# Designs tried in a protein design chat: VHH binders against Shikimate dehydrogenase (NADP(+)) (aroE). Part 20

Target 1, 275 residues: Shikimate dehydrogenase (NADP(+)) (aroE), of Thermodesulfovibrio yellowstonii (b5yj55)
Amino acid sequence: MITGKTKIIGIFGDPIEHTLSPLIHNEAFSYLGLDYCYVAFNVKKDKLKEAVEAIRALNIRGVNITVPHKETVIQYIDELSDEVKNIGAVNTILNNEGILKGFNTDVNGFILSLKDEGISMKNKNFLILGAGGAAKAIVYGILKEGGKVYIYNRTPSNALAIKEKFKKFGFIEIVEMDKSVTEKIDVIVNATSLGLKKDDPMPLNPELIKPEHVYCDIVYPETPLMREAERIGCKVVGGIGMLLWQAAFAFKIWTEVEAPIEIMKKTLNKLLTKD
Short names: E, the ipSAE of ESMFold2; O, the ipSAE of OpenDDE; V2, 0.75 times the mean of E and O plus 0.25 times the DockQ between their complexes.

## First folded at step 13 (VHH; framework vhh_7uia_1)

Design y3 (from y1 with S54D G55S; at its last look DockQ between E and O 0.78; V2 from the best seeds 0.00; counts 0 for: pae E 4.2 > 2)
Fold by ESMFold2, look of step 13:
Structure y3 (fold): chain B 275 residues (1-275), chain A 121 residues (1-121)
Amino acid sequence: as target 1 above (275 residues)
Amino acid sequence: QLQLVETGGGLVKPGGSLRLSCVVSGFTFSRYEMAWVRQAPGKELEWVSSIYPDSGSTRYEDSVKGRFTISTDNAKNTLYLQMSSLKPEDTAVYYCARGKYYFGSGRFDYWGQGTQVTVSS
């Protein structure tokens, strides 16, 4: 039941109608008896300033930020976490009595998705495929945890930009795509959206994947390359974990209580198994 | 139905020029590595050049760099190879090919029928 006392959480994006976040968070609120309601707002690029000011004006407790606003929203936020300052993207805003604080929970979301599967990152060699926004969060998280990054992208300048931005945080090198690229790699990460569409090419030649590798993909629920890695005998980590943990960290930021992980996981799995 | 159709081959004198074309249908052209691969008589297939149509990034085998130019017209789903300063060593069947993997070169899953290029005095 929504009342005058209910706290409002939102998500800003465009388009936004297919987001799973309202169902995940509202189920979690209900389970814990928290008087919160999570609502999706379709916010066009040219209305972002007004939408952010509305957070203050309407006393909205906080919002998630998704495509296409994660970078441009920064100019309207009063305080930024260190992760946001280093990455240049926000996915979570907290309204602390009119002071807007920006966070990026994708970094810790990725870190926890691996730790929850028993994968240690320190001194491990990661091959990162892609150089977009997800790659930035993943690279930063790996370096912060003491892992080593080997990055490849189709356009070398995008990989170079990531290397230049993040080299101060640890070991990062650009690699060439050849038959030996994975020989010293522990964990292979698809940091692109490849696999969402049925006619997408596989990110990487499966011949380069060996049973001793861990294969990670940010895509969920599964892709052809994830299936191939499973068939080869790899430990496979799909994108569900990163999605779950980034939501759990945002939940904690807004409510100051621990997210009910198992409830959120069940909700997410149910939603993702629908056609 | 996936198809790659090459045209533009022929007989040319050393030092001459040709432009090869490959019309593509049945897939999203811009999301794949597109390549020219050649096979000289009695030799193995040799990668010549690749382009990523979305980014415009190109790569060339060393022996053709500076002489060959790969390009696309994405609106027409057409891949080109402009060849100049042709040598007898360039004599081969030239194939248009689609990259099998998004991050990679040297592996191709769909091929045209090939077009013969013969450089002879």
Scores: ipSAE 0.164, ipTM 0.578, lowest interface PAE 4.2, mean pLDDT 90
Fold by OpenDDE, look of step 13:
Structure y3 (fold): chain B 275 residues (1-275), chain A 121 residues (1-121)
Amino acid sequence: as target 1 above (275 residues)
Amino acid sequence: QLQLVETGGGLVKPGGSLRLSCVVSGFTFSRYEMAWVRQAPGKELEWVSSIYPDSGSTRYEDSVKGRFTISTDNAKNTLYLQMSSLKPEDTAVYYCARGKYYFGSGRFDYWGQGTQVTVSS
């Protein structure tokens, strides 16, 4: 039951109607008996500043940030975590008595998604497909964990930008697509949005994937390349894990309570199987 | 039904120019690699150039760098190849092709019928 004591948590995005975050978080709040309510706000680009100011004015406890606001919102935040400073994107805002703190839980979300599946990153070779926003978080996470990054050079300028930005954290090199590109790779990561649409091409030729590879995808619930990787015999980690754990970390930031992971998993699976 | 239709081929003298067009129907190529490939008589299929229409990123075979320009009109779903400083060795049937995979490995799944380009004195 919502009362005058209920704390509000939100998400800012555009469009926002399709987000699963309210369902996941509200279920978690309910399970733990926490007096929070998670709601979605459609925020246009020209209203982002006002929306952030409203966080303070309304004493909203926290806000998730999603597309297209993850980078632009930084200028309105008072304090930034190290992750945000390095990646340049915020996905979680905490309102602490009027001081807004920005975090990025995608980094740890990805890390935990692999760890949860028993995959160690240390000294492993990662092939990263893509050089967008998601790739930055993933690359940073891998390097923090002691992994080596090989990033495909689809757009030279983007790949180079990532290399230059993150080379101080560990080994990162740009690679070319050829027959041997996956020869020394332990983990292949699709860091693109490919797979969201039915008519999307597969990111990579499955013939380049071997049974000893781990295939990771940030798209959920399933992609054609995930299916192929599974057929080949690979360990496959889909995007559900990253989604779950990024939410869990945000949850803890706001409530200072550990997220009920099993409940959130169950809820997420239920939601994705209905679609 | 997917279809690629090439036009613009012809006979030109060495040093001349041609502009090839490829009109695509049945799909939107914005999220695909689009490429030009060519086959000369008695030779194997040769990749010439690729573009990612979503980003505008382009690649060229070394032998055509500085002479050929690949481009798209996304609104018209059309792929172009501007060829300049043509040489006899550029003589071939030129095909428009769709990359099978986004991060291509030289594999294509759909082709046009091709257009003949002949460079001769």
Scores: ipSAE 0.611, ipTM 0.816, lowest interface PAE 0.7, mean pLDDT 94
ESMFold2 (binder alone), look of step 13: mean pLDDT 83; pTM 0.851

Design y4 (from y1 with S105D G106S; at its last fold request DockQ between E and O 0.75; V2 from the best seeds 0.00; counts 0 for: pae E 3.3 > 2)
Fold by OpenDDE, look of step 15:
Structure y4 (fold): chain B 275 residues (1-275), chain A 121 residues (1-121)
Amino acid sequence: as target 1 above (275 residues)
Amino acid sequence: QLQLVETGGGLVKPGGSLRLSCVVSGFTFSRYEMAWVRQAPGKELEWVSSIYPSGGSTRYEDSVKGRFTISTDNAKNTLYLQMSSLKPEDTAVYYCARGKYYFGDSRFDYWGQGTQVTVSS
């Protein structure tokens, strides 16, 4: 029950109607008996500043940030975590008595999603498809864990920007897509939003995927390329893990309580099975 | 139903210009690689140009660089090819095509009926 003592947590995005975050977090709050309420706010770009100011004004405990605001919101935050400083994107804001702290839980979310599947990143070669916001977090995470990054993007300048930004953290190179590109690769990561829509093209030709590869997708619950990778015999990691763990980390930041992972998993599975 | 419809072809003199259009229906073309390909009489299909409508990045074969410009109107789901300084060697049927895969050199899965471009004095 919502009362005058209930603390508010939100998410800022545009569009935002499709987000599963309210369902995941509210179930977790309910399970643990925590007096929080998670709500979604559709925030337009021209209202982002006001929205952030509202966090303080309304004494909102915390806010998730999603597209398109993850980078632009940084200028309005008082303190930034090392992850945010390095990747230039915030997905979690904590309001601590008027001081806004920015975090990015996508980095650790991705790391833990692979770890949870028994996949270590250290000394492995990663092919990253895409050079957007998700790619930045993923690339940073891989490099932080001692992996090597090979990045491919449809816009070369974007890939170059990623390389220049993250080369100080480890090995990162821009590659061209050809038949040999995957020969040295251990893990293939689709860091694009392709697969989210039914009529999306497959990000990569399945013929380039080998059984020894691990295929990772940030889209959930399943994509055509995931299915192909499975057919080929690959270990496949979908986007559910990253979604789960990024939420779990955000949850702990806000509540200072460990997220109920099993409950969150159950909730997610239930929600995604209905779709 | 997925459909690609090319228009704008015709007869033009060397040095002339043409603008081809391709209207797309049945899918969101901004999520794909969109391309122009051409086939001259007795020759193999040749890739001419590609664009990723979502980001606007473009590519051209060497023979048309500086002369052809690929573009899109996302609101109209329309692909364009502005051709200038046309040469007899540009004579071909021009097809609008959708990329099969977003990343890589994998070719195309859907094509239009094509539009004839003839460059002749």
Scores: ipSAE 0.615, ipTM 0.810, lowest interface PAE 0.6, mean pLDDT 94
Fold by ESMFold2, look of step 13:
Formats: structure tokens, C-alpha cells, sequence
Structure y4 (fold): chain B 275 residues (1-275), chain A 121 residues (1-121)
């Protein structure tokens, strides 16, 4: 029941209607008997400043931040975690009595999504497609876990910027997109939002994917390329695991209570089987 | 309804210039690799140039580099090829094409009708 005592958590993005975060968090709040409510807000680029100030004005406990705001929101936040300072992207804000603290839970979210599927990262060669905010969290997480990064983006300067930013944390190399690009690759990662919309182009030619690859995608519930990778015989890791674990870390930040992981997994699995 | 419509072809003397245009409808133009591909009489299709409209990244086949310039007007969903220093070997039907994959490998799933470019004295 919503009352005057209910704490509000939000998510800012554009578009935002595809998000499963409200389902996950509200089920978790209900399971634990926490008087919280999670609501999605579609926030246009030119309204981001006002939306962030509203966190203070409305005494909102915290928010998630997603595309396209993860980098630009930083200028409106009072304090940043060390991972945010290294990555340059925020996905979680805590309102601590008017002081806004920025965090990035996508790093641990990605790491745990792979580990939960039995995929070790140490000494593995990762092909990263894209160079946006999600790519930065993924690259950082792979390097910290001892993996090797091979990155490609259609705008070479964006890939170079990531290489320069993260080379101090481990091995990272920029690659060209040719027929041989995946020959030395263990794990292929779509770190773009391609697949969120029905008419998005497929990120990569499926002929470059072989059964021995692991294919990872940050998009959920499924994409055409995920289906092709399954047909080819790959281990496929969709975006649901990353969604789960980043949500669990954010949940703890806001509530100071451990997220009910198994309930959140059950909720996600139930949603997938009802499609 | 997906459409790619080329215009701007014609007859030109060696050393001359032409600008080809391709008006696009039925899909989000900025989301795709867009390309010019040509076919000389009796020859195979030859990729000429590509652009990613959202990022402005361009690529050129070696024989046209420095002579041809690919560009877009994203507000008009229009792709251009500015052709300069034209040679008889540039004679071909020029097609506007849409890339099949976001991270391109020079495969195309939609094509225009083509526009004839003839370079002769």
C-alpha cells in the first residue's frame, strides 16, 4: 500500500518503457516487507538537470540512471564512487539527506552475470562491440578480472578513448572488423543497445560466430543475434543476468538490506516463461 | 515501405564532376551503414564507399579515395556521393545500398534502382 511514509525509488531514461527494473525491485520490496515503491520516469535529455534536482526537492530516496543519461548526469551529482570516477558513468544515485551520491553497479552486474553462468574471465579474449557507457563498465570489469579486451566501434576515436582510459587496468587492443576478427576470441559481447527496438540492425554477421564462442548481449529478453548464436551452438548469456546483479547491488545501496536474489531470479524466470 | 532512390547520374567528360543523391524512406536512416556500390558494364559489383550517418565515419575503395566524397543530410534522409576528377573507368551504374549489419562487413540487404554514370569524351 502506498502511503505518505512510502520511500520512492525511480529510474531515469529515454526511452524507458522497456525496463524490467520496476518489476524486479517492487517484487523484492514486497517480499521483504519494505515500504518502498519503484517508478519509471521518461526523462528527455534537455530535462535531465530538472529531474536530478527533483530527487532532492521531492525527497526521493534514489534512482537508477540508464540510456542516454549515464555520463551527462555526473555533472549534477555531489559525490562519486571510485568506480564512477574511473568509468565516467553512473547507473545509481543515492539521496543521502540531500547529498546525491553516484555509483556504478553495472561493473559487478556484468561480472556476476558471467560467473553465475560458469564463465571465467581470467586470460580469456573478449571482443567488445561498442564504446558507450555500458561498454566502459564491461571493459573495466573484464580488465579487473584479468581478461583481455579487444574493442571495436564504428567511430574509431571512441574506441581509442576507451583504450587510453583503461589501459592502466590491463590488456586492451583496438581491432578492425574483418573476416578474421573472431579467430582468437573466446567471448563476444554486444555492449550496445542494438536489439531494444524491433527494427534494429543485427550487430554482427553471424558467420563470424562459432560454436566454441560464448555470446553475451546486454539486451534482454532476446535478440535476433542471440537466437543465431543459440542455433550455432554457442553458450549464450543475455542481459537478464546483468540486469539482476546490477539491481541487487543498487537495492543494497538504497535500502541497506541484502537483495533477495532468489526471489528476483524467480520473478525474471516467471516473466520469461509467460511470453 | 522501404525505398532507396538514386538521382544525379549522367554523361560527363573525363575530369568532370557529378553529385549523386539517394533519398531514403521506410527505415531509420541514421541507424545503418549506408553505401555506394557500382557495376561497370560486364563487370561484378564493386563497393565504392560507406558512411555511418550517426557517427560520420567514412570508408573508401582505394581507387576513388581523394576523388569521391560520401556524405549525408540526416534531416532529409539523404545520402550523397560527390564525384570529382572522373575517369572513363568510373563509368558504371551506381547503387545506393543499406548495410545488413551494424558493424559492417560490406553486405547489403536493400538497394536502389541505380543511376547511370558515363564518363566519355
Amino acid sequence: as target 1 above (275 residues)
Amino acid sequence: QLQLVETGGGLVKPGGSLRLSCVVSGFTFSRYEMAWVRQAPGKELEWVSSIYPSGGSTRYEDSVKGRFTISTDNAKNTLYLQMSSLKPEDTAVYYCARGKYYFGDSRFDYWGQGTQVTVSS
Scores: ipSAE 0.323, ipTM 0.648, lowest interface PAE 2.5, mean pLDDT 90
ESMFold2 (binder alone), look of step 13: mean pLDDT 85; pTM 0.875
OpenDDE, look of step 13: ipSAE 0.000; ipTM 0.200
ESMFold2, look of step 15: ipSAE 0.308; ipTM 0.638
ESMFold2 (binder alone), look of step 15: mean pLDDT 86; pTM 0.881
ESMFold2, fold request of step 19: ipSAE 0.102, 0.000, 0.252; ipTM 0.536, 0.109, 0.622
ESMFold2 (binder alone), fold request of step 19: mean pLDDT 84, 85, 84; pTM 0.865, 0.870, 0.866
OpenDDE, fold request of step 19: ipSAE 0.567, 0.539, 0.563; ipTM 0.804, 0.779, 0.801

Design y5 (from y1 with G99S; at its last look DockQ between E and O 0.01; V2 from the best seeds 0.00; counts 0 for: pae E 16.1 > 2, off the site)
Fold by OpenDDE, look of step 13:
Structure y5 (fold): chain B 275 residues (1-275), chain A 121 residues (1-121)
Amino acid sequence: as target 1 above (275 residues)
Amino acid sequence: QLQLVETGGGLVKPGGSLRLSCVVSGFTFSRYEMAWVRQAPGKELEWVSSIYPSGGSTRYEDSVKGRFTISTDNAKNTLYLQMSSLKPEDTAVYYCARSKYYFGSGRFDYWGQGTQVTVSS
């Protein structure tokens, strides 16, 4: 039950109505008997500054940040974590007595999503499809773990920007699409939003995927290419893992308590099965 | 129902210019890679140019670089190919095509009926 002692955690986004975060986190709070309440706020771009100030004014414990605010919100944050400084995006804000601290749990979320499936990243070759915001977090995570990154040159300027930004952390190279592009690859990662829409094309020709590859997708619950990869015999890691673990890390940041992963998994699976 | 309709072909003299258009219906091509391909008589299908309408990134066959420009009007779901400095070897039926895969390797799943381009003195 919500009382005067209940701490508030929120999420800022636009649109926001479809977010699963309130359901996941509130279930976790309930399970652990923690006196928090997670709520969603639709925040327009022109209201972002006021919304961030409201965190302090209302003594909100923390806030998740989602599209389109992950980059623009940085200018309003007092302290930034190393991952935020490197990738330029915040997805988690902690309010510590009026000091706002920014984190990005997508990085560790991705890392742990692979580890959770028994996939080691060190010294493995990753093919990254895409050069957007998600790709930055993923690339950074892979390099931190000692993996090698090959990124497809879809948009030369974007791919080059990523390479220049992250080359100091490890091996990253831009590759061209050809028949041999996947020959030296251990893990293929779809870092695009392809698969969210019914009419989306598959990111990659399945014929380029071999049974020995691991296929990773950031889209959940399933994509056509995930299905093809499974058919081919690949180990497949869907986007659910990243979603789960990014939430778990945010949970820990706010509450200083380990997230109930199994409960969150169960909740997430239930929610995604209904649709 | 997906449909691609090419227009703008014709007869031109060497050194001339043409602008091809392809109107797409049945889908929004902003999520796809779109391409122009051509086939000359007795020759195989040849890739000419590609564009990602969402980001505007473009690619060209070496033989047409500097002469051809691919572009889109996303609001109109229309693909364009501006051709300049045309040569007799550019004579072909030109097709508008949708890449089957976003990060494609030259495979297409839909294309139009084509438009004839003839470059002759």
Scores: ipSAE 0.578, ipTM 0.792, lowest interface PAE 0.7, mean pLDDT 94
Fold by ESMFold2, look of step 13:
Structure y5 (fold): chain B 275 residues (1-275), chain A 121 residues (1-121)
Amino acid sequence: as target 1 above (275 residues)
Amino acid sequence: QLQLVETGGGLVKPGGSLRLSCVVSGFTFSRYEMAWVRQAPGKELEWVSSIYPSGGSTRYEDSVKGRFTISTDNAKNTLYLQMSSLKPEDTAVYYCARSKYYFGSGRFDYWGQGTQVTVSS
């Protein structure tokens, strides 16, 4: 039940209708008996300032930030975590008595999604496909864990920007897409949204994937390339683990309580099994 | 080229035991959640048991707990279901299946052809 004491958590994005976050968080709040309610807000680019000001005005406890606002929202936030400063993107805001603090839980979300699947990152060679916001969090997380990054992007200047930004944290090289690109790679990561839309091109030719590779994709529940990697015999990690763990870290930030991981997993299983 | 082949079914009296085997080829089965699923005549598919990747946790449907044991032998690429204290209600075709990605969601992308288990006098 909602009352005048219920704390509000939101998510800002455009479009926002596809998000699973309200169901995940509201089931978790209900399970733990926490008097919180999570709602989605469709926020247009030209209304972002007003929406962020409303966090203070309405005493909203916090929000997630998704596409297209993760970078532009930073200008309206009072304090930034180290991850945000290094990445340049926010996915989580905490309202601490009028002071807005920005966080990025995608970094630790990615790290835990791999660790939860038994994948060690130290000294492993990662091929990262893409150079957008998700790629930045993933690259930073891999380097922080002692992994080595080989990055490809169709627009090379975006890959160069990531290399220059993150080379101080570890090994990162730009690669070209050719027949040999995967020869020394342990883990292949699709850090693009390719595979989400009908008729998207494959982010990598499946013939370049070998059974000894681990294939990771940020897209969920499934992409054509995930299916091919499974048929080849790879360990496959879809995007649902990263979704789960980034949500769990944000939950802790807002509520100061450990997220009920098994309940959140159960919720995700129900949602994705029906579709 | 991916194959799951079940064996070990047959006719057994109530209270008896059977051991089902599922020989896997074309993928590294220990990296996937593997499951046994059954279908009694005229009934829907019913999940029976799962074992998670890398020899992880096992799960059982309530009516088989304490009677059935799921296990693996990585050297033989084989999944097992040891069934004991069998009842007429256990009569079904038993399938070996590989999970897609979900946290034990019951969605499976590869299935064997099944092996018949009949529990009758």
Scores: ipSAE 0.000, ipTM 0.161, lowest interface PAE 16.1, mean pLDDT 87
ESMFold2 (binder alone), look of step 13: mean pLDDT 81; pTM 0.839

Design y6 (from y1 with Y102F; at its last look DockQ between E and O 0.01; V2 from the best seeds 0.00; counts 0 for: pae E 15.6 > 2, off the site)
Fold by OpenDDE, look of step 13:
Structure y6 (fold): chain B 275 residues (1-275), chain A 121 residues (1-121)
Amino acid sequence: as target 1 above (275 residues)
Amino acid sequence: QLQLVETGGGLVKPGGSLRLSCVVSGFTFSRYEMAWVRQAPGKELEWVSSIYPSGGSTRYEDSVKGRFTISTDNAKNTLYLQMSSLKPEDTAVYYCARGKYFFGSGRFDYWGQGTQVTVSS
């Protein structure tokens, strides 16, 4: 039951209507008996500043940030985590008595998504497909964990930008797409949005994937390439894990309580199977 | 139904120019690799150029670099190939093609019927 003591947590995005975050977090709050309420706010670009100011004015405990605001919101945040400073994107805001702190839980979300599946990153070779916002978080996470990154993007300049930005954290090289590109790779990561649309092409030719590879996708619940990878015999890690863990970390930031992972998993699975 | 229709081919003298067009219907190519490929008589299919319409990134075969320019009009769902400084060895049927995989080269799942380009004195 919502009372005058209930704390508000939100999400800012545009569009926002289809976000699963309210369902996941509110279920978690309910399960743990925490007096929070998670709500979604559709925030247009020209209203982002006012929305952030409203966090303070309304004493909102915290806010998730999603597309298209993850980078632009940084200028309105008082304190930034190391992750945010390095990748240039905020997905979680904590309001601590009027001081807004920015975090990015996508980095740890990705790391834990692999760890949860028993996959270690240290000294492994990663092929990263894509050089967008998601790729930055993923690349940073891999390098932080001691992995090696080979990145390919349709726009070479974007790949180069990522290399230049993150080369100080570890081994990162730009590769060309050819028949041998996957020979030295341990883990293949689709860091693009391919698979979200029904008619999207597969990111990679499945013939380049071998049974010994781990295939990771940030798209959920399933993609054609995930299915092919499974058919080939690969260990497959879908985007659900990253979604789950990024939420879990945000949850802990706001509530200072460990997220109920199993409950969140169950909720997420239920939601995704209904679609 | 997916369809690619090439136009703009013809006979030109060495050093001349042509502009090929490919009108796509049945899908939006913004999330695909679009390419030009060509086949000369008695030769294998040869990749010429690719573009990612969403980002505008382009690639070219070495033999056509500096002479050919690939571009798109996304609003018209049309792919272009501006050819200049044409050589006899550029003589071929030119096909518009859709990339089968987003990250990859040389594999295409849909193409047009092609347009003949002949470079001769």
Scores: ipSAE 0.553, ipTM 0.786, lowest interface PAE 0.8, mean pLDDT 94
Fold by ESMFold2, look of step 13:
Structure y6 (fold): chain B 275 residues (1-275), chain A 121 residues (1-121)
Amino acid sequence: as target 1 above (275 residues)
Amino acid sequence: QLQLVETGGGLVKPGGSLRLSCVVSGFTFSRYEMAWVRQAPGKELEWVSSIYPSGGSTRYEDSVKGRFTISTDNAKNTLYLQMSSLKPEDTAVYYCARGKYFFGSGRFDYWGQGTQVTVSS
């Protein structure tokens, strides 16, 4: 039951109606007996400032930030974590007594999605497909964990920008898409949205994938390339793990309580398997 | 062609024990999370337990913790579920399944035919 004592968590995005976050977090709050409620807010681009000001005015405990606001919201936040400063995007805001603190839980979300599957990153060679916002978080996380990054993007200047931004954190090189691109690669990561739409091109020729590769995709629940990697015999890690762990880290930030991971997993799995 | 074959089901009295086995073929067993999933009469599928053979990690549904043990024999491509202290509510068809996404996701791309476990006086 919601009362006058219930703490409010929100999510800002546009569109927002298909988000799974309210169901995941509210189930977790209920399981732990935490008097919190998570609500979705559809926030238009030109109303973002007012929405962020409302966090203070309404004494909202915190919010997630999703598309299209992750970068533009930064200008309205009082304090930024080092991860946010390095990546340039926020997905989590904490209201600490009127001081808004910005975080990015996608980095550790990706790292834990692989660790939870028993995949070590140190000294492993990662092929990253894409150079957008998701690629930045993934590259940063891999380098921080001691992995090596080989990045490909259709527009090479975008890959160069990532290399220049992140080279101080570890090994990163730009590669061309040729028949040999995967020969020294341990883990292949689709960091693009390709595979979300029916007619999307493949981000990588499936013939370049071997059973000894690990294939990771940020898209969920599945893509054509995920299905092909499964047919080939690869270990496949979809985007659901990253979704889960980024939510778990945000939960800890807001509540200062460890997220009930197994409950959140069950909730998420139930939602996605009962289409 | 992938094949998962379960054995070891049967009728058992409350408090009894059973050991389920699942022999797999057609894929690299040690590279995948393997799971037991059950369906009680008239109910939805319920995840029971998972193991990641290469990583050794195990997870259990709360209602079976301390009573069920998942394990593998990687040399024989065989997954096991040791069930002890069985209760009438454990009555279900038990499926061996291969995990599709992340550990414990509840999404499974290949299933066995199932083996019936009935716990009754």
Scores: ipSAE 0.000, ipTM 0.197, lowest interface PAE 15.6, mean pLDDT 87
ESMFold2 (binder alone), look of step 13: mean pLDDT 84; pTM 0.863

